# VHH binders against Protein SUPPRESSOR OF NIM1 1 (SON1), part 8

Target 1, 370 residues: Protein SUPPRESSOR OF NIM1 1 (SON1), of Arabidopsis thaliana (Mouse-ear cress) (q8ll17)
Amino acid sequence: MALPWELEEDILSRLPPISLVRFRTVSKHWNSLFNDKTFINNHLSRSRPEFIILTNSKIYSVDIIDHNNIDPTIRLHEIPTYDIHSRGTDLNRTIINTCDEFLFYNYRYWDNMTALWNPWLRQVRWIEYANQEFCVFGLGYDNSRPEKVYKILGHLFCHGKVLRDQKVVIYECASDSLRFIDRPEDDDWPITETAKRSNVSLNGNLYWFGCSNYENDEYYIRIFDFSTEDFKPFCLLPCQMSHSTDELVLAVYKGDRFSLLKQCSVTREIGVWVTKERISNDNGNGGEGVEWLKLMTLSKPNLPKLFGTVSYFIYGKTLYMCNGDDETALACIYIVREDVCKKFQIGSGNINCRHCVYTPNLLSLPLFIG

## First folded at step 25 (VHH)

Design i5 (from z1 with K98R T100V)
Fold by ESMFold2, fold request of step 26:
Structure i5 (fold): chain B 370 residues (1-370), chain A 122 residues (1-122)
Amino acid sequence: as target 1 above (370 residues)
Amino acid sequence: EVQLVESGGGVVQPGGSLRLSCAASGFTFSSYDMSWVRQAPGKGPEWVSSISSSGDRTLYADSVKGRFTISRDNSKNTLYLQMNSLRPEDTALYYCAREVYYDEYGLHFDYSSQGTLVTVSS
């Protein structure tokens, strides 16, 4: 190549993943580069998040075109399913979420499987397990060791009645074995269906909202630490609930931080906070040093009333959201900033869409090792 | 219009058997998990058994394991419950229900039948 490595690498790191996948056949040098961990991680750090939307029959990635002085628009890209959609027995009950940079396809509990997926590399890894009563919460790993040891947190099925106390279990991916772990004291049901749909994965751990006092609407962020296998409080929220029907949504920000979205259910005003520093277990007392910054307040007359599952990300000064339309329940993409409030409807006849945020990347799926 | 219509109830002696049927219409039956639920006199509803949409997985309440068998015929849009070794405590109104989701509060249903009475007399 005629260009210095640093310039060539910088140019390539700014290209879309699909272009890089195609460019692997151009030269042995480029093929080697696109498998290099440093390049892959640098490319990921520059990538814009996208929405993944599951309809009853198809999976789409939403490409949002939103440049300076250009009216925003979207383009849907159908993603090959490679049987990931067809393996499940009830697509309305599936949950799509993430484990680090990978999509995590959480089938209903009776399907006895889950899947890890990178659609841009066209890779799927099914994780099948024998226990028919195991209900999957999410995938994580022990991040205290050089080799990641992948585990699935979940619980046992409750036969027609809520158990007084949840039976929490860990599934060891490498050994196909299941074991019980202790619940937090004074928390009979630590894993909720809401948490299954709303938890966020960061550094191998799972984070979601907990409520310490129902009467005071005291919410906090909790963590399940896959290295110590403990449920812990992580930090307090940077805001207070004004009404019990206000919406709270946790998301990963810039790949290594959190954002929090709150919508007042009465005024529809949206506030967004982000953590100031990256989130790391390595720095000790993980949550005690967490500081939040209020990134934006959005007050627009045409903001939707958010409900159910909400997916969002922030890029630059713009809030991007996926949620159902409050009149039709059809999935919609909202693009909101000071000078823009734009709504795009996805599809015309299917109201049971599932969705999540995914940052396209070139990372190969992990091998499950002990 | 979703409809679930059950049949097959009646009076039986202890140790006897009955087979319940639930005919489904107004929806794609093969796309839904189904359950049998019962309600004894003076009691709240009690989940009995569930079957996956394809019929390849079944679950049973502890009180009926080994005695009851749930099955389905997707070509006939029909759900079945074979009840053997019936006991007086199995006396209840039995109804079929279409499952929606499972959460910390248990299985949830959006449609159910009105029920067929099973009486184990002795």
Scores: ipSAE 0.011, ipTM 0.365, lowest interface PAE 9.5, mean pLDDT 79
Fold by ESMFold2, fold request of step 26:
Structure i5 (fold): chain B 370 residues (1-370), chain A 122 residues (1-122)
Amino acid sequence: as target 1 above (370 residues)
Amino acid sequence: EVQLVESGGGVVQPGGSLRLSCAASGFTFSSYDMSWVRQAPGKGPEWVSSISSSGDRTLYADSVKGRFTISRDNSKNTLYLQMNSLRPEDTALYYCAREVYYDEYGLHFDYSSQGTLVTVSS
């Protein structure tokens, strides 16, 4: 008995990308469907985020098993490194982030290249730039035109001088050219190494924290707008830091919104806020009227003290975090909700791993055009 | 235990040459980028040169570019600095260092050697 095509599409849209890639050979209809932009976007909207973890030599994707169970667990899937590995570079000395729905693999400052990557489709787009002094911060695009014009934000390598004395650099991917833009008016260097590891990508722009008052630890969300090529304040935080050692983490929520995690360093209590509406940026004006909702408060006696780079996502009522163990620094996954607080160590000897949140998807990598 | 031991310093006339060596032990040498750093009398440390873990890339301070050559032999766990056309301003304590990371404040090291003195005479 055949299923109606609408039920068939609904069922398929809920399956993992690896299954759908395999199913392309079942029929011409399914192969065509899995290339359809509407189906691909619908599938993405139903997909669950995962963690990508880079150790010294290996890359893992972390799958969460039995999300709604009282006793959830994890499964590690090793991602082949030969798709993106080159020049014998240690993986934990690189940076993994995102640009929209794609992984952005930022090689070391020496390697004069970076990559955009969808590991589920085994697609890599290398960006190899000629200038050996160019240091990459992040990838974005001008979203004011029908065709996306990709650019890389960065700076030049410091030959034994303070980086803060240099101007910001834009690399134009289509023309393979570098140009300088003016430094932002604030006193802080805006594209720090910490920000390189922790910025979030949304709709072609990059967002991260700025600090307006170090004595009061007053933070806000900053944007680099690739259409106007400006650093600007984007919006205020929905919460106030209580202590200078509190942890504050920005993430993309549901693919088109932000979430904000704050952990009090004294009590270890975690609060999570999300934006009510999707984030839009009308040439830098989208931050006005951003409304936040308190999504959850978690207070458990065994919550870890978060530190350094933290990756997290929310799915249902559950908080998933990747961070080092607060005593050993070994890479760990934490699964937290009202009835669960579980910790999973990612192998032995995995100290100072790099990681990010990634939603597996069927989107093909873009071409770089001018 | 990580150890870095340098050798090859000494006194040389202006225009002369020296080759410094740095023997590494206690870690996988071929997995780390390495640097030479110098400290002139009365001055702070000055980065001189860096070489990638595989040896395929090198960087030099402007003051030494074209005169100094950094190299490594991963089979011997040894880092080298060939210094040619030496000038009086090259007089300094030279040491090798293991790179950890690079940030807005520059290049950072977790281990360094004690240093070998290079003196370029009058």
Scores: ipSAE 0.014, ipTM 0.448, lowest interface PAE 7.0, mean pLDDT 80
Fold by ESMFold2, look of step 25:
Structure i5 (fold): chain B 370 residues (1-370), chain A 122 residues (1-122)
Amino acid sequence: as target 1 above (370 residues)
Amino acid sequence: EVQLVESGGGVVQPGGSLRLSCAASGFTFSSYDMSWVRQAPGKGPEWVSSISSSGDRTLYADSVKGRFTISRDNSKNTLYLQMNSLRPEDTALYYCAREVYYDEYGLHFDYSSQGTLVTVSS
């Protein structure tokens, strides 16, 4: 307790969330510190990401143990699911993703509810919408005010019609109301099922890939800005596709930046880029102010062929990936760095497990006000 | 061997009621979402209603909302459509279908029944 507060804060910021929750009772000072947004954000920025994996009946957090040795291992920690199951949620067909630092349960077209979840705080915030035809794409918020006003981007069930003829819908979480919004006249249907599984959330906005020219494989990152409620191009990619079947994966890097993974479908070579600076609120400038750095290139003989939904994160000089095994479709964890290429299969009977990347944190779930 | 066999069609007066049944075999019925689809003479298929695998969620086309009720009995592997307040425009071949997924191109089915004719006349 006699340590300078700067050193005390640094030490505490490196402890796991469970320990900090316990330590809240030590003093009013520590309790206040562990509720301070600056401390919570610093703790998050120093925390190691983990994989969350949904099987047919269970949810696991994957703890990776490598201690910078040649022989890394993994340990599965079951996360209690009764918070989520209390509403009769069908775990077998649930899509899991994130909204900012929270887990986001995204359901199929006819589910009338979704949820935010922080498993380490055992907090669940259910969102039940009255309109039975509303289909969720993703959650975000107006970030132009200190009070976050949460909204859900989606569409109505199209009754067998082509969705490209439909307008997009905003659901206002506080008022349980829906309204239509316009989309760009020259755009295809922007909120595809592929994008629903692969979009990333940052600072209240959603980001995913678009393609402006399939003949030249001219992909870009698009944004839906929940403050202006507009679809916009955000920036160009830092790389070119070698083949149309190359795998391209967007992820949040260090909580406030992006990373991009590309795998050549022929050679299996993986390139990873990261944005140099924190992502600003300079949305829709077509790449202005966004600078990428190539972080790594991996050309290992045992690299897996990535397909479908891919989750990954970078920690230190190591690439961690979760993807289905090409031969068995079982979820696998891959740990790849200069001296390591290790594969771990998750569960023998869990075909097509759903997964995402999540960084454990102490952030309380938001209230839906507006 | 996936089989969907419907029954319960016939001729009925406007304002009348009919109940359609669809017997499923060759698959684990309780694992699949199911739909009723209809096709009026000279028109393309029209989605009517869907029910989740557990039966706890239902959806209806605007044209039938409030008049039709979809249900299922997973212990009997049977899907139902109760049709009330029938109108001449409900005249169609009705069939049940097994859902696969829903995307930007609509709701997709892999198996359907042959259909039972519902005629609303006089």
Scores: ipSAE 0.206, ipTM 0.610, lowest interface PAE 4.6, mean pLDDT 80

Design i6 (from z1 with H108T)
Fold by OpenDDE, last read:
Structure i6 (fold): chain B 370 residues (1-370), chain A 122 residues (1-122)
Amino acid sequence: as target 1 above (370 residues)
Amino acid sequence: EVQLVESGGGVVQPGGSLRLSCAASGFTFSSYDMSWVRQAPGKGPEWVSSISSSGDRTLYADSVKGRFTISRDNSKNTLYLQMNSLRPEDTALYYCAKETYYDEYGLTFDYSSQGTLVTVSS
């Protein structure tokens, strides 16, 4: 007996994109699901975040199987490079991050290029810049209208020691044009490489940490709004730094909220906070109304020392982290919950890899990018 | 110790030409991309041109495209900048630069200490 269509669709909505895409050829009906907004959204709502790891030679998606098992399995899926590595392999010149539902890759060397893609749909679009001095900070879009207008925020490279004089630049993808915009009024300039690797995209905007007082280790979340093309303080943090060397990591939580991870540099204790409400342009007139909730506290003897670029996501009651080993600098995945603390080395010696969190989805790339 | 010594600067009339040279020592010249940077009086440093370690790739600032040509001779550990159709706005101290490492604010360079002065005036 053929399953009712509703049940069939329900089953299909739970399959990972890598598997689901293979079924496009099964029938016209199945193929039509990839154009069904309701199905796509349902699928996304059931999808879980994954780590994307970029090495010098390969790109991996890290899938964690059996989340509730005391001994989870890590499965690595190799993602086609789409000529990404042919452009260059120097990871210091590489940014891999997300613009909401899409991955973007930036490489600045002899070529100055950004790739926007959905790995699971095998869709990739390349953006090439005429200005070789343009350094990419992040990708976003004007969300003030129904049609998303994609832009890239960056700065011109400055030679010498006059870093504060870096000019801020916007690249408009549709018109393939660069223009200067005003620098932020705050003293937290220039943008650091750390910020470029750790900024968070949500609803077309970019978020990252600012420092209001370096002497007191006072941090806050900053926003760049691509609609207004303005830099603003967004919200305060739910915690204070206990030590100047404590680690703070901002991430997206459940697709529309923020999570904040803090690790004590002395005890290695990890605290995770999440915003109570979804992040929107309407939240508290620019973030003043953002409320944080403590989600979890982890204190285990074998918690890793976090350093450098840290990627993480929460799924259920488990914290998943990607970070270098504090002794070997090898890329590792950490799975941490009340009853589990496991470490998995990724690959056979990947050092200084780039990584980010990405939620697999069936959303197609926009037509008018670059 | 990395040493970069520029030469070839001077005074030239608008429309004239100069050829700058940079003698490199203290490192494996053929292993590094090289650049020219200039600084005009009262202005910040401006990137002019870059060349790959092998010399097979070159980049230019828009302000000098079509007029300047960067080249290198790895056998002589020398970087060159041929400057044609010079303009008054090209007046600057020109520095040879070697790529070094990435820091918190991006790519860093070793520059020569003195540079060579190019003056374009009628």
Scores: ipSAE 0.641, ipTM 0.824, lowest interface PAE 0.8, mean pLDDT 90
Fold by OpenDDE, last read:
Order: sequence, then structure tokens, then C-alpha cells
Structure i6 (fold): chain B 370 residues (1-370), chain A 122 residues (1-122)
Amino acid sequence: as target 1 above (370 residues)
Amino acid sequence: EVQLVESGGGVVQPGGSLRLSCAASGFTFSSYDMSWVRQAPGKGPEWVSSISSSGDRTLYADSVKGRFTISRDNSKNTLYLQMNSLRPEDTALYYCAKETYYDEYGLTFDYSSQGTLVTVSS
């Protein structure tokens, strides 16, 4: 007996994109469905975040399955690098992040390029920079228009040590032009925040930690608005630093909210906060009125130190983290909840492993981004 | 330990020329891309030029393109920077740098803390 269409659609909406892509060849009807905006959005809403890990030689998508199991399973999918062209496949010269639903891939060697990437659809859009001095910080877009106008925020000279003195520039993808823009105060320049490395993309904007007073360890979230090309304070944090060496990490939660981790440097306890409401695209209201909810507190003896580049997502009541091992600096995934604390090493010899959180989806890239 | 020792700096008039050298040791020189960076007084560091490990590829900052030439002799573990048509704006401390890896903040370098001073003045 054939399944009712509604049930079939429901089942399909729960399958990973890698499977669905294969099904496109099986049925024209399914192919049409997978291009349907409503289905795509529904699928996205049901998708789980994954880790994307760049090793020295390979790119992996890391899916954690059996979330309710005390011993979750880590599923590794190798992502072929040919999708991002052979010219940009030296993974030692790449960084990876996200711009909303897409992977942000930046390659810098003898060429300097940025790509928007949906690995599951095998879609990639490249931006090539003529200026070899341009160092990419992040990708966003002007969200004041119906169409997304992508821009790249960066600086001149790709040296990370003394960036406060570097010129801040914005690249307009459509016009293929670089412009100098007003930079924030030195203490507000995100790239110089070595202790606070986490930045996130949401609704075309970039968010990272600012510090209003280093003496008092007063941190907040700052935004770069690509529509106005302004650096602004966005909202306050739900917590105060207990110690100057406490760690903070910011991430997107459920696609349109923020999550915040704070780890006490002494106890290693991790507080987890999420915004109560969706982060608005209306920068008029900005972060005014942003309310935070404490989701959980994790206190376990083997929690990783949230120092360095940490990627994480929250699914259900479980915190999933990707970071280097405290001792070996190897890429590790941590699964932490009330009753579970697991550590999984990913790969070997990947001391400078780059990683981000990505939610697999069926969203097609724009035909033209620049 | 990586060691990079720059030489060849000096005082030159506008329009003049200088050739900088960098003696490298403590690593397999021929296996690494190399760069020159400079820092003018009161300014941040500025990338000048890069050369591939084999020497077959070169890159230049727009400010020096057409005037400067980067080269290397792997047999001598030496990096060079030929600077022609020098301008007052080229006045800076010049550093030899070994490119290490690329991270979210850009390229990392091993470079000398000393540098060689180039002064272009009339």
C-alpha cells in the first residue's frame, strides 16, 4: 500500500540532504518537492546541526546520531573537495564558517577567494579578490532589500598579530570593489579579540564579543551591519564574568536565536544561555530588549576548556562542542548533558583543525553573488 | 629554531635602489613560502611581497608592484628584495618572514624581531 503523500513528505523532510539528493533521480515528483520552498524550509526546521571539520587533507561533516542514547554515535561523512575547485583545496590555507544556511569558505594562497557553498547540493559560488592584501574576516549581506547583496568584511594585510593598526575594508561582491570603511575603536575590532574568537553570522550580519571595559571585564555582543556598514553594540550578556579568565562563546541557536556559553576558569563549569526570542533583522530595534534564558548549567569533571576556537551547538538538552584537545590540540568532539560526558577524537595529527557548525539544508545558492 | 636575519637596509634618496637580503636557518628553507613585511614608524605592519617555495610564483602589494622584485636562492637559504624607484613612503623597517599557516585571522609568520631599516629621504 502506497503511503499517503502527506506521510511521504513528512518522512522525506526528516531525511538528510545527502539522501534526498540521491532521490531526485528516482522521482520527478520528489525532485519537484525538494525544490519547493515550503518543503525546503520545513526540512531545514527539522535538520540538526553538524560539525564541519577541515583537516589537513579532508573535509568532514560530522553528524551525531542517537541523541538520546547514552553512547551517541558519531557519523563522519567525507565531503569531496572537488566541489570547491582544485585551486582552493589546500585546506591548510582555508578557513570555514557559515553565512546563515551556507558555508563560508575562504581560501588564501596565491589566490584569494571566498565561496558560498552548499556541499549537499554541490553548489558553490566563488568570489575572487584582485587585491592580494585583502584578508577576509566575514561574509554577510545587505538585508534591507528583498534580494541579498553580499559583502565581505575584512582588513588589509593578512597578519593576525597587529590588526588594530590595519585598515578595515569592505568588499562589494556585485561591483567587485574594495572600500575603506570606518573602523571601530581599537578595542572593538573583532579580529584583535584573541581571547574571544567566536563570531557568528545571523541574518546577514556578523556578531562577536565586544568589551566596554577591560578592567571590569564588561563584555557585550557587537554587530556589524552589512546594510549600513556600521559597527554597533548589539546587546548585553546575560552574565557577568566571574573571573577575568572566564571564557565566552557565542553561537546561533535554532537558526535565529543566540546561544552563549560561559565557562568559569576556576570550576570549569559551563553556563548555557539562549535568547528567548528570535534575533530581529530590524536593526532599528537592534538588540534592545534581548532577553536571555539560562538553559542549563553543566558541571562535569572532564569538560573541555573553551579556550581558542570553539564551535558548538545545542540540540535538545545536550551541548555539542568541537575544540582542540587540551593537551594534544587534536580536534575533538564533546557531547555533554546531564547524564553524559563523552569525548571523541576526530582524525589524527590535526593540530590546526578548522571547524564550524553547519545545518545541512536544501537551499540553493543565489545564481549570482558577485 | 627558526632564524631570519635581514640585511641591506640603509639611507637612499628618492628614486634610488636597495637590495635587501635575508639569511634563513633552522628550517628547510626550500620548503616554505617566504614574504617581506614592513612597518613604518607609527604605522602598522604592511605586507610587501611573497614568493613560493620554488620561486616560480610571486606576489606584490599594490604599493610596490612594478618597483620591487622578490627572489630567492634556495641553495643559499637566502631571500632577496630588490627595491627600485624608492619613495619616501617606503621608509620602514623591513622584515623577512616565513609563512607558516593560514587561520581565521590570516597568515601566520615566523619573522625576525630585528628587521633592516630602509630610509628614503632627500
Scores: ipSAE 0.251, ipTM 0.619, lowest interface PAE 2.3, mean pLDDT 86
Fold by ESMFold2, fold request of step 26:
Structure i6 (fold): chain B 370 residues (1-370), chain A 122 residues (1-122)
Amino acid sequence: as target 1 above (370 residues)
Amino acid sequence: EVQLVESGGGVVQPGGSLRLSCAASGFTFSSYDMSWVRQAPGKGPEWVSSISSSGDRTLYADSVKGRFTISRDNSKNTLYLQMNSLRPEDTALYYCAKETYYDEYGLTFDYSSQGTLVTVSS
């Protein structure tokens, strides 16, 4: 007897991408289903994010095995890196982030390239540019039309004391051209190394924290709008800074919303807020209407002191975090629920790890057609 | 305690060649990328060339590509710049620079030397 179609699709939509890729050879029906945009998007919406961890020589995806909220364990799955290493010297000196649901691999400046990557489909899209001084900040696209026109935001490399002011640069992927755009008129340079590692991509735009007055700790979320090619304020924070050393982390929530994590530097209490509604494609001009909900407050004696680069995601009512240990600097994964915190230390010795959050998916990499 | 000492500059006619050296001490030379930077009279500094810590990769400014060759000898803690087909616009004070680790704008280079003067004239 045949399995009802609705139950079959529901079961398949919960399976990992590698299983679905293999299942394409089982039947023409399944192969067609796994190429269907509706199925692919439903599968993505049901998928749990994972941590991607880069060591000096390897890239791992962290599979968290968490049954019935007790005794979670982790399993590291090494991701083959041969294609993305072809010109790289030191894996630890690259930056990994995302553009929408794809990994964005930012090499050192003199490699004159970057890459968009879906490791589960084994797809890499290289983006090469001729200018040796161009330094990549992040990838986005013009979302004012249905077709995506991809661009890279960046700046020219600072060779010591060669330039007093940095220049903001846009690389147009389809035409392979660089051009300058106006620098923001505020006093602070918005494209920093910290922001390069911490910005989030949503709906083709990049978002990160800005500060209008450091003495008053007046922080906000800013946007670079790839459609209009300008820097704008997006919205105010849903929380107040208790201390100047409090940790703030922005993340994408459920693929179409934001979450914000704040840790009080004194008490280690963690608050997490999420946006009530999805962020629309035109939020660059409508951001003052953003509403936040406080999703959780976590207070527990064994919460880690967060520092430096922090990656996190929320799945169900569980907070998953990746951060360096404050005593050893080794990468650690924390699983926090119901005021319980479990810690897993990754590796041993003196290791410098970079990390990001990625949701495995069946989306094919875009073509850069303009 | 980082010390960089350039040598090999001088006066040369257009089309001539010159080889610059930079002796390094006070740091683990083989662990850092190195660069040559030049400053023409009345102008700001201009990046010329960079070489990776192992010597496997090199980069050149467009104005010197094909004419200049950067190299290093990690056993002698020495950086080199071979300059061929010299032009009057190559006249400048040349100095070597050690890569420093990240600042808020990315990788930077530290200039800690007097430089060596190259003059290209008829």
Scores: ipSAE 0.013, ipTM 0.363, lowest interface PAE 7.5, mean pLDDT 78

